# Ledger of designs, part 9: VHH binders against Intermembrane lipid transfer protein VPS13D (VPS13D)

Target 1, 283 residues: Intermembrane lipid transfer protein VPS13D (VPS13D), of Homo sapiens (Human) (q5thj4r3276to3558)
Amino acid sequence: LKIFISAPYWLINKTGLPLIFRQDNAKTDAAGQFEEHELARSLSPLLFCYADKEQPNLCTMRIGRGIHPEGMPGWCQGFSLDGGSGVRALKVIQQGNRPGLIYNIGIDVKKGRGRYIDTCMVIFAPRYLLDNKSSHKLAFAQREFARGQGTANPEGYISTLPGSSVVFHWPRNDYDQLLCVRLMDVPNCIWSGGFEVNKNNSFHINMRDTLGKCFFLRVEITLRGATYRISFSDTDQLPPPFRIDNFSKVPVVFTQHGVAEPRLRTEVKPMTSLDYAWDEPTL
Key: E = the ipSAE of ESMFold2; O = the ipSAE of OpenDDE; V2 = 0.75 times the mean of E and O plus 0.25 times the DockQ between their complexes.

## First folded at step 2 (VHH)

Design e6a (from e6 with N31S T97A; framework vhh_8emy_2; at its last look DockQ between E and O 0.01; V2 from the best seeds 0.00; counts 0 for: pae E 15.3 > 2, placed apart)
Fold by OpenDDE, look of step 2:
Structure e6a (fold): chain B 283 residues (1-283), chain A 125 residues (1-125)
Amino acid sequence: as target 1 above (283 residues)
Amino acid sequence: QVQLQESGGGLVQPGSSLRLSCAASGFTFSSYAMHWVRQAPGKGPEWVSSISGSGDSTNYATSVKGRFSISRDNPSKTLYLQMNSLRPEDSAVYYCAREYGSGSYFWPEDYMDVRGQGTQVTVSS
């Protein structure tokens, strides 16, 4: 006996996070979810339907309890499953005067094809993905935490090996959403300036060591679906955005306008040239 | 030879203050960010605080923020940790560590290439 089971919505979790779903304003979670969904991302689509006819056809979701056992996940604002793309903020309240956590989840609804023409595929995706295509081990931190740290890694920083990708969530949503990067395998590499990651862009990021030497990565930011992919790559085959040529017989010192940090000053020796990219991309 | 030596630990009552010191030698102290980490019995290492090479910025674990203060004196190559309002849960062996890149994903040992022997801090009534 072959049984065919269908549902109007397939909820597909690609966030890497455990998610729990329910109809908005419903008292119970959607059917088909178990304890394992609290603990880890489901690899199988959740078949979803609006079971409560007295409530609007809106869906809500929260972070599973497994990722923050001492935290209290809150349900996000209701969202439609009938089409389009959007983002929802999932909050987790933490105990002990700890700041709340917010996970931004991308939502993309697509219609099924063929036998599933009447089914909507709802894809939940991370809002930000860091893709390390460089040859370096990279560290990432929110600007507020990386500021002034030099080579010190702040609490909550994340790292990626060459060729690896990692989902990124802002540690503090009440702070500027500027991302900083540093090369972990370069001795005394200082954190880069902060850069925005919520728009398509491509640029060189400058990272200095404690001696003032500059290191570059190419940053490419691309929105695909509901996910900003931030890709980092080596710059060996790319020209720098600036080349500073000192054809004089005297040393020349320059700084990016608006940058007061002495370590971000550069001396160009007589009759020498150096590659340069902005130390602070947001200025 | 690169060396770090912690001192200043001891037995103190809750609410009291303690100042730890870490003497560095064998490397250009000011060129490295420094960390304090602690390890309590039966627990893994816990990052406590960090300071940039120049000392221009500091960072703290949430558990110690507002109570602990990290500082450094580069000329004397000494790292400090001022611990105020100590709690029993602060009891641990405290290590100073030099940050050096190319570690694994594990924290904190894989990101710090040198640490001292540690100094015991015990907070008990």
Scores: ipSAE 0.000, ipTM 0.227, lowest interface PAE 13.7, mean pLDDT 89
Fold by ESMFold2, look of step 2:
Structure e6a (fold): chain B 283 residues (1-283), chain A 125 residues (1-125)
Amino acid sequence: as target 1 above (283 residues)
Amino acid sequence: QVQLQESGGGLVQPGSSLRLSCAASGFTFSSYAMHWVRQAPGKGPEWVSSISGSGDSTNYATSVKGRFSISRDNPSKTLYLQMNSLRPEDSAVYYCAREYGSGSYFWPEDYMDVRGQGTQVTVSS
């Protein structure tokens, strides 16, 4: 006689990070986790149960060791697999005097449906999702790494094809949490100014080529559950945030207040109009 | 209308092989990760295997790893499960299932929101 015991929880990792789970304060990791789970994202659900009767029914998780080989990931504050939505910080202690890393992970608990009604699905979601609804291939980087890159991409940049989405995690939590974007399929496109992604917002982001020509994308940021969806779309069918009309017979040159970079100056020729959006949205 | 239809089950001897198929319709098949799940009589569901939308990443339950192989053919909208070295404990109804919210992590209502009626696999001497 064989009796098959199914786990009551399916832990589903949508974060793009290797995650290791266990019952909080248990002595061992949850069954069914192996070296591969330390190294890379898993697409398969982890079947989980609270096996240790001596401990509360709380789960905990950490980053897999493979993503930071010399770091020491810590277990997060325990959470209930029966409790609905939440967010947890997963910390990695770095060697030397480097600041630790923090990953914010969303938790969404759903009951199974139909024949799976006795099973809870627990979905672990990233804090940020970059959604490329534009016609361009896009590159993304944290502002500190995009500085000084010109038309090049820094080590560790992330890219998306048109119509695709990508999970984003900040490479450094101790640097400003400002995202930069550039068009990868436009010759000599330079990185945008940095913009915040941790609040709902809607704006045009300005990028320039090496000749100073402005290119725009519409950025729409919406918080859904614990995940900010940052959507980028073309502006061809949208009015610009500003239109500068030069009705004079002389050229007019202007600069955004607080921006010293000479390439970000804008000239409007006599008797012409120019579309514009802020070069540095945080100023 | 989103539909999944499993086929290829049957009664076989231990050590035999079977190939299950799942025909998909009514959605962009290549945009979704797909799963095989099985359920024996009187038992809860057991996840078996998954494959990414592109087909480039696969995962297996430890009970079937090395014996089962998941694959997909995106042009024909078909998911497969090659089951080798079948054992009596593999006997179950096998379901294919679509992962809900492929390409989005927002608002996952269910992780697997569509499944077929299943195909019976019975392994006995």
Scores: ipSAE 0.000, ipTM 0.204, lowest interface PAE 15.3, mean pLDDT 80
ESMFold2 (binder alone), look of step 2: mean pLDDT 80; pTM 0.812

Design e6f (from e6, 16 letters changed; framework vhh_6fv0_2; at its last look DockQ between E and O 0.01; V2 from the best seeds 0.00; counts 0 for: pae E 12.7 > 2, placed apart)
Fold by OpenDDE, look of step 2:
Structure e6f (fold): chain B 283 residues (1-283), chain A 125 residues (1-125)
Amino acid sequence: as target 1 above (283 residues)
Amino acid sequence: QVQLQESGGGLVQPGGSLRLSCAASGFTFSNYAMYWVRQAPEKGLEWVSTISGSGDSTYYKDSVKGRFTVSRDNAKNTLYLQMNSLKPEDAAQYYCTREYGSGSYFWPEDYMDVRGQGTQVTVSS
């Protein structure tokens, strides 16, 4: 006798974070979860059903305790598993005077097909995915942490190899959600200005080295489902956003308005041209 | 030759104040962002503060925000760090440094260029 176990919902965690699930306001966590789920993301779908008939058919989730051992993860606002897309904020209260952490998780519910027509596939997705399509090894950091660091990588920075993608979560939600990027394989490359990643956009990001030379990446931000994909690519085949032509016989110096840092000044030699992109994209 | 010389350290009680100075020579001081870093015993180098070349932008480690103030006098080629409300955890050898990237993936060595001998800050009741 072959027994097939089915569940109306398959919870698929693609966030890179450990997640714990339960029916909203239920006394116990959903079945099929173990201590390992507190420590790391599950690679296997969790079969889920609403077991408590006294509670609404809403699901809730929290961060696993493994990420922040000294923190207290809180359950998010209940959400339906029957369809649609949404986002939930998962909070972690930290001990002491540390600010709370918030993880934004995308939720996408799709109906199964074929033999799974009666199953809803619930995908928990990262809100942000960094996709390195460039030829460079890239480092990423939140602006607040990258600020003042020059060429140094701040604590909590993320790196990606060419052709690789990585899930990104904001280290601090109480800080501006501006992303900075740095070329790790370019000597003396300093961090870019901070840029927003929560809307569809496409632009050149400028990164300078300590000598003032500019390096560019093309940034493309696209929303797919509940995830913003931030793609970085080389600019060799793309025109720069600006071309500065000095047809005079004297050197010309220019800066982006609002930027007073001398290192971000650019000298254009007589009868020369330079490619340029904003040093600070948010200005 | 690029040279930096820190001074102004000393012994202070908790809640006290010190003003560190860094004399720079051998380079165009105003063209470079300057850093204060510190190293406590048995700890690694720690970034404290940065000031832009023009002095119009300043950055601080969270733990020193509101207590420390970085400034510079480009005419005197001097960097300053006013440290108020000092805490025991602020005790360290303090260095000024010019920004320079080595290409290292590891902080803080990849951004530090030259530094002086440092000046010792001791906070004790």
Scores: ipSAE 0.000, ipTM 0.208, lowest interface PAE 12.6, mean pLDDT 88
Fold by ESMFold2, look of step 2:
Structure e6f (fold): chain B 283 residues (1-283), chain A 125 residues (1-125)
Amino acid sequence: as target 1 above (283 residues)
Amino acid sequence: QVQLQESGGGLVQPGGSLRLSCAASGFTFSNYAMYWVRQAPEKGLEWVSTISGSGDSTYYKDSVKGRFTVSRDNAKNTLYLQMNSLKPEDAAQYYCTREYGSGSYFWPEDYMDVRGQGTQVTVSS
């Protein structure tokens, strides 16, 4: 004997967040969701169909209650499972006078293939993916939390192994949306300046050790579907964005305009050169 | 169903060599970065090596750089770890694992067990 379970939609959660789904304006959550789905991202697709014939064929989702037990997650604006790409904001109202949390979730709809040709795959993706193509173990943090940390990692930082990717969500929506990075495998490496991640871009990011020596990574940011992929790679095969040649017999000291931090001053000794990239990419 | 099966572990003396294999089935092998991880008794999992889906990029934990080489044969759906100059601290249960949740669209079978049973590497004199 065989049994067969099919549904026209498979909801696939790639966000790294617990998500709960239902038909928009329906009275109950979609079948097949349990307490574990409130606590962590489900490892299997949710088999979904529109069960309430009195409501439009729209889906909605919210953050699972487990990651913010005292928060109040809200249902997002309804979306079609038969549409193309989209983005939805998932909000969590927090206790007291704390600002709410906003998670931006990408939605990508694809037709099934092979034996699954009669179904529609709906991929829920993070807004940001940090892709470590460098030879270094990297740490990441929102600038407000990386500020003043020196060589330490703030609470809630994210790390990646060489060749690995990790999903990223802003921990605070009321702080500047600037990302910082540091090399975890270089002694005394200090956090980079903050950079934006919500537009296509390509640049070198500068990090220094405690003695002021510069280290560089190449950052490539591309929108792929609904996800910004922020790629970090080594620069040893690339020219630096700037090379400062001091042909004089006296030392030259320079800073980036608008950067007051004394340790970010750069000295070029007489008759030498050094490679440079902006300490603060966004000032 | 997604399956990973490690093999090639065994007992070697310090300074010896061993080649681990990981047979993959039930998914499009070339679409995934693959990892080698290891676990010594009563310790957590420790990352050892990464190889990209194409095989063009490889990455190693500092303590194994120059001694271990990760490779893959996408035609045979097989991942390898060549371990040379083995040290007692390399003794562990070795697992291959698939990159999870990264950049690829998945079928339901992709959410099954993404780690094999492991293969034991023992280094003694």
Scores: ipSAE 0.000, ipTM 0.328, lowest interface PAE 12.7, mean pLDDT 81
ESMFold2 (binder alone), look of step 2: mean pLDDT 79; pTM 0.800

Design e6s (from e6, 17 letters changed; framework vhh_surovatamig_d1; at its last look DockQ between E and O 0.04; V2 from the best seeds 0.00; counts 0 for: pae O 12.1 > 2, unsure alone 64.4 < 65, placed apart)
Fold by OpenDDE, look of step 2:
Structure e6s (fold): chain B 283 residues (1-283), chain A 125 residues (1-125)
Amino acid sequence: as target 1 above (283 residues)
Amino acid sequence: EVQLVESGGGLVQPGGSLRLSCAASGFTFSNYAMSWVRQAPGKGLEWVATISGSGDSTDYVDSVKGRFTISRDNAKKSLYLQMNSLRAEDTAVYYCTREYGSGSYFWPEDYMDVRGQGTLVTVSS
């Protein structure tokens, strides 16, 4: 005799982070969770039901203690498991004067079909995924930290190798959510301008070296479920957004309007052309 | 047909070492990130390690960092897990899994869509 146990909700963790779940305002964590859930991501769906009838049918979650042993994870704002997509910020308070960490988690609820028609599949996913489809090793940083760094990597930067992806979270939510990128394998490459990553888009990002030479990546931003995938790829087979043609007999210097940085000036030699993309995509 | 076949499990004493292997077939091996997951008795599936399609990037659960090494040979379509300094808590059935998608470990649309039958690792004195 096979006994089938069903639950109204399947919590599926695809964030790569350890997550702990409970009914909002409940005294105890949801059943079926163990120490391993504190330490690492679980690949097994958590069967979830609202067991506390005295509390509203809301779910809450926090980061597992395994990621930041010296930190204190906090429970996020309650969220419904009944359809739709959303985002929750999971906070970790750090000891000392270190700023708190925030993980944005995407939530996507889908109804099951067939045998699981009465089950909601709740997928937890990272809000942002950086996908390096380029041939370069890439570094990423929030604009505020990348600004003025030149070729140096600021604290908290992340990197990805060609063909690899990495989950991204904003180091500081109180700063502008602009992402910068640089080519780590190009000598003297400086950070790009900051660009938004929270909407579908496709554009060339411009990165310069200390000599002013331009390098491009194609950036594609696509929302799938509750996750923005930011894909970076080579531009060898793509036309640049701009081609600057100097058909005069004198050199011409141009800059993007609003950009004051001298290194972002471009000289176009007489009777030459060059490819160009905005140095500051948000201007 | 996509297949993953794990091997190399066995009984080992604490502090010992094992090397797990996974033979892949039926798909372009190098296009996929691969992972090891494990299931301890009475527990759910736990992620252990992941390696990118190219092999250039690796990630580990904290509890195995410094002890385990994931590697791959794309020419042989093989995935490996070198396990050193084994502990009792490492006892589990270890599965080789394919992550759907190119280098996207945690993308919502990417799933551990394929895994083998697993190989048992028992760490006991």
Scores: ipSAE 0.000, ipTM 0.230, lowest interface PAE 12.1, mean pLDDT 88
Fold by ESMFold2, look of step 2:
Structure e6s (fold): chain B 283 residues (1-283), chain A 125 residues (1-125)
Amino acid sequence: as target 1 above (283 residues)
Amino acid sequence: EVQLVESGGGLVQPGGSLRLSCAASGFTFSNYAMSWVRQAPGKGLEWVATISGSGDSTDYVDSVKGRFTISRDNAKKSLYLQMNSLRAEDTAVYYCTREYGSGSYFWPEDYMDVRGQGTLVTVSS
C-alpha cells in the first residue's frame, strides 16, 4: 500500500516582483509563503492546491507588500490555473493621493516535464517586453500621455538604448491600451500614433519630425510564453507598404481617413514620390 | 547595474573542448537562474543551457546534451559552460544571460536577458 501526495500546480514567478497567491475568496494565503515572499521575488516554485472546498477553484494574486511598504496591494480578478495564456493587472493603491500602480502580469500554463509530469506549471511573467533591435534610442508612452507632447517626453515615459529591452506596464488601465514610440536621437521627432500590443502583429510604425518627414520602424509583436515581445527594428531593407507617386503638375495632399490633425496631412510634390505608412495604425 | 562578462572562447579543432566562464556583478547572483545562448554568424539567438539559482536543476538544448555541462559557483558569482566533443555547428558567439524572472523548469528560451558582448567559439579543422 502506497500513498502519494502531490499538488496539481507549481506556480513559477518570472516577473521580477514579489507575488503572493491564494485561492480566490479564501481566508488564508497559499501555504509555503513567508515574509520573504512579501519582500522579494520567490526563487523557487510555489506548490499550490485548492484547499478550500467551499470556494471556486480559482486562484488570485497580489504584489508583495515589501516593494511598496505604504501601499495597499489589491487581489486581482480570479483566474483558472487550468486555462491557457492570460493576463492580470495587479494594482497597488498608494497613500497621499499618489497615482495607483499597475503591473501587467502574463500567465502561461504548461504541463510538467520529467519528474513533474503529473502537474501543471503556471508561469507568471511581465506581460510586455519592449525589445529595441533598432539603431535608435527609443522612447515609449501610453497614447493618452503622449498626446499633445510634440517632441517632449511625458511624465512616466520609458526609454531603451539600441539593442536593449525593457519591461512595460500600462500606467492606466482606464485609458486605451495603445502604445506610442518616438526616436529620441532624431531632432524634433514627434510621437507615433497609438498601436495595439495585445495580439501578434507585424507592421511599420510612422513617426514624423516637425517638418513632416516620415521615419519608419518595423514593429513585430509575438506572444512568447506569458510575454508579448514587441520588437522594433530598422527598415533599410524593408520598405513601408505604400509608395505614392504624383505624376501631375500640381501638389497632391492627402490624409488618413479619420485623422483630423493638420500636421499629419501629407503633401506629395509634383512629379515626385513619397513612402508612407499609416499615421494612426488603429483607425 | 547588471554586468555579465564572458570569457574562454577561442579556436578549437572538432572533437576538442573549451570551458567558458561568465563573471556576474550588480545583482544577487544566487537568486537568478542563468543561461548560455549562442549566435552563429548571420543567424538568430539559440538557447543552449540553463541552471537554476541553487545549481540543483539544469537543462540543455537537445543538440548539446551529453557534450556540454553548465555549472555555477555562487560564492564567486561565476557561471561556466564546459563544452566537450565540439562540432563545426557549435561555432558561434556565446552569451551569458540572466533570466528576467525567478525559477526555470525547462522553458527558459522565452525569458532570457542578454547583456554581455559574448565570447567567440570557432570550431574548425
Scores: ipSAE 0.000, ipTM 0.237, lowest interface PAE 11.2, mean pLDDT 81
ESMFold2 (binder alone), look of step 2: mean pLDDT 79; pTM 0.799

Design e6z (from e6, 19 letters changed; framework vhh_7z1x_3; at its last look DockQ between E and O 0.01; V2 from the best seeds 0.00; counts 0 for: pae O 14.5 > 2, placed apart)
Fold by ESMFold2, look of step 2:
Structure e6z (fold): chain B 283 residues (1-283), chain A 125 residues (1-125)
Amino acid sequence: as target 1 above (283 residues)
Amino acid sequence: QVQLVETGGGLVQPGGSLRLSCTASGFTFSNYAMNWVRQAPGKGLEWLSGISGSGDSTSYADSVKGRFTISRDNAKNTLYLQMNSLQPDDTAVYFCTREYGSGSYFWPEDYMDVWGQGTQVTVSS
C-alpha cells in the first residue's frame, strides 16, 4: 500500500504584502518560501504543516524584509490554524525614536468543502478597507491624532478621492482604536468624533465646520471574510437619525450629554427644525 | 459560461513524461493566476504549481520542483503542466484551477473558484 500525504493547511496571502510564515517558536521558516516572498505577495498558497513536534501547533508571520530595508520585521503573536477568524498586528521596528510600523492583518480560517474537504484554508487579508462611496474627498485619522487638529490634518493621516478605496492600518495599537473622518472639500470642516470599526454597524457620522454647522456621512461597516469594509456614502437621500423641532418662539440650545467641548453646542432657531447625529458616537 | 477543460492525462511508466493542457473560456484568462492541483484516491488536495496572469512568475511545491514546469499561452487561453520523471506516487487526478480575485484586494471566498473536471494520470509498470 502507498500513502500520499498532503498538507492540511493552505495559507493564502491576499494582503498585497509580502508575508513570511513559520510554526511559532520553530527554528526555521516554513518550507516553500524563497527570496521573492520577502519582496512581494506570494502568488500561490503556502502548503503548511506543523513540522516541529516539540513546539505547540501555532503559526506566526511577519512582513517580508524587502519592503522596509531599514526596519526589522517582528513575528506576531502565535495563532491557531484550527480556530475561527482573527486579527494580528504585524510590526516593523524602526531605528531611533520613530514609532513602529504596524500592519493589521485579518485571518479567516475555513474548513474545506467539496473539493477542499480534507484541507483547512487560512486566508490573510488587510483587516480594514476604507471605501469612499461619497461625493467628497475624505481624510481619516486615528482619534488620538485627530484631537485638537481643528481643520488641519495630523501627521499620519490618509485620504481618499470620491469613489476610491484605501487599506487602513492603525498607526498605534496602544491608543484607542477609534477612527475619525473629515470632509476635505468642505471649507473649515473639523474632524468627526471617534467611532469603532471592529463590529458590524450602520450609522450617520457628524462633522462640523468652524461655525458649528453639521455635515453627515452614512457609515456602513461589514465584516466580509477577514476584512472589515468601512463604507462612507452621501446622506442627501436618507432620513436623518434625529430631527429637532423647535416649535417655540425662543431659540433652543442643546449638547450631547457627556460632551465637554463648547463648540459642539447646537442652536435651533425659533419655529424651525434641524437634523442631528451624535457628535461623539461612542458616548 | 466560465469553463476549464484539462487534457493530456493517461498511463505512463515510471520515469516517463506527460504534458497536461488546460483550455480556458468565458473569462479574461490573462487577468487570473492559475494553478495545478492533484488529488490521489482517498487523499486531500495537493497544490502543485501556480503561475501569475502575465506568466512572468511561477511557484512550485517542493514535491514537484525540478520535475514539473508550469507555463501558459495567453494568446491561446491555455495553461500547461510539463511533468517529467514521473513516479508511482504521482498517480492522481490533476485539476486546472483559477485563483479567485486577481489584484491586490478582494473579499475572502473560496480561493479556487473555477475548476476543471480533472484528468487522470496513472504511473505504473
Scores: ipSAE 0.006, ipTM 0.385, lowest interface PAE 11.0, mean pLDDT 82
Fold by OpenDDE, look of step 2:
Structure e6z (fold): chain B 283 residues (1-283), chain A 125 residues (1-125)
Amino acid sequence: as target 1 above (283 residues)
Amino acid sequence: QVQLVETGGGLVQPGGSLRLSCTASGFTFSNYAMNWVRQAPGKGLEWLSGISGSGDSTSYADSVKGRFTISRDNAKNTLYLQMNSLQPDDTAVYFCTREYGSGSYFWPEDYMDVWGQGTQVTVSS
């Protein structure tokens, strides 16, 4: 017996997060969801239809309980599945004095093709994706947490191996959304300055070690759909944004304006040149 | 101190245009999606338009789509709402709001954590 199952909407979760769906203002969750959906991202599309004729044709979603067992996920504002793109913020209330968490989820609705012409493919995508195209193991942290840590990794940092990608969520949405990076495989590498990741951009990020030596990565930020892809790559084949040439017979010390940290000062020896990128990209 | 200040409101005739501005201070403006909402007398809050932190994404309510345009200048920490073809039912106090996070589209009001004082827009013959 061959059974054909069709649904007007296929919900495809690419966020890396467990998501639970329901019709907006419905009392029950959408059919086809199980405990596993609370614990981890579903790899299979969820077939979805608006079952409640008394409610508007809007969908809502929440974070699955698996990520924050002690937290209470809240349902987001209803959204249409009929077309277009959007973003929803999913809240998780935490116990104690912990701040609430917010996950921004991208939504992209596309019409199916061929035999699925009457089906809408609804893709839920992460808001931020970190793509390590460098040869280094990289660590990432929100600036607020990376500040003052030196070579130490703050709580909540994430790491990526060369060639890997990872979904990124801001630990604190009420803090500045500035990302810091450090090279984990370079001895004594200090965290970079914070940089914005919510606009298309391309630049060199500067990371220093405890001796003041500079290391660079090329950062490329690209918005695709509802996802900012932040790609990190080696700079061996790229010219640095700045070259500091000291043609004098005396050493020259320079620093980025507005930067007071002594470790971010650079001495250029006589008759030498140095590659340079801003220590603080936001200044 | 985090604050938003709306300007540009006023009296306009039906069919007229206004441009609202919202100046942000006390936070990294470009890190946040921004929205325009309005409240007409005796009515609830109505979301009108949103724009992502980068400005690359915009969204509009059906009620204003095609007439209103949201934009931003991150260098000036300013949000704009160009309002064309204004109608009497557009009369309201218009608010600039900051989204909690870096969203780009319609958010519930509880996700808008910073509000301006509002600017009055009156459309009347």
Scores: ipSAE 0.000, ipTM 0.217, lowest interface PAE 14.5, mean pLDDT 89
ESMFold2 (binder alone), look of step 2: mean pLDDT 85; pTM 0.864

## First folded at step 4 (VHH)

Design e12 (from e6 with S102T S104T; framework vhh_8emy_2)
Fold by ESMFold2-Fast, scan of step 4:
Structure e12 (fold): chain B 283 residues (1-283), chain A 125 residues (1-125)
Amino acid sequence: as target 1 above (283 residues)
Amino acid sequence: QVQLQESGGGLVQPGSSLRLSCAASGFTFSNYAMHWVRQAPGKGPEWVSSISGSGDSTNYATSVKGRFSISRDNPSKTLYLQMNSLRPEDSAVYYCTREYGTGTYFWPEDYMDVRGQGTQVTVSS
């Protein structure tokens, strides 16, 4: 007698993306998933059970079709719902020789609480969470999307109010995974240089207006579970790391080594000092 | 201000190799994805290959995948295309182009205005 009893799992999607779940190598999607799940970015938790006794007890997932209607989303590598934290890459193949897309999803398994204490909770988390702890409204974009002509492309960037957080996913995987930030409430503020977000780190980021005036934010990156949390703070308590002193009677001009753009040159007036942080932190 | 200068083309036999170079100036080279685009006589431009700013990510047209290799040297501000197992159908003027920061999907025609003079590659037996 072969009887398989699956533990009940509650699948909780916190990614901000539509996700479709299936038992790995099964012919049909998980029960309780309908066409609207291809489009919905936030729904109630899904109860999941392994129904196919002839297949291993592994789950798989893909991006819902609604956010890339002309794309072909792929199922990820199978994963256990009884394990700890993990990460899976979800691919979308684009039509017309367009670059493919990849979404990295964090997976965290926890014992249920309250009314769900007898179940396992599986939380799907974004790989990156941008936390605006500054006094400014901030805009974020992958470096190549930060450089569009004219006004910023609304599809190429996301924004957040002071004290708010937002989920981030890389729009393109054939570009460097470098993030840029801009102060939206500072007139004529230009995007920062690109910086890495996939390792624990802390640094100051430099942004300039069209006249070359520098503005600074403190950036702290920490891995919590499967999610990198990138926090942006004002610099009042921890000022920029560099100070340029001009003790001469003539103005001096400096530029970060390897930076060619004239707008990123800094003039230091005679007998003055100014704070500095790298314009291009990856150089 | 922005300038791109290609070199390394020539006349070669089928099955030969060539390495193309592109010298960049007037911008922070490592901040931009770079592309090779080619145009054969009487045909429209064809995208060949791309490389991210760091050089960690590369992409190739199906017709050249496995034969061509794109690379870059950011300190010297130079882009390269190593072309192996050349075929007559690879004959074209090869252009170095910069990703123009459109924030959208790359189309070869959109980037032809930000290119060098080109370097002629002729493969004939």
Scores: ipSAE 0.046, ipTM 0.554, lowest interface PAE 6.2, mean pLDDT 79

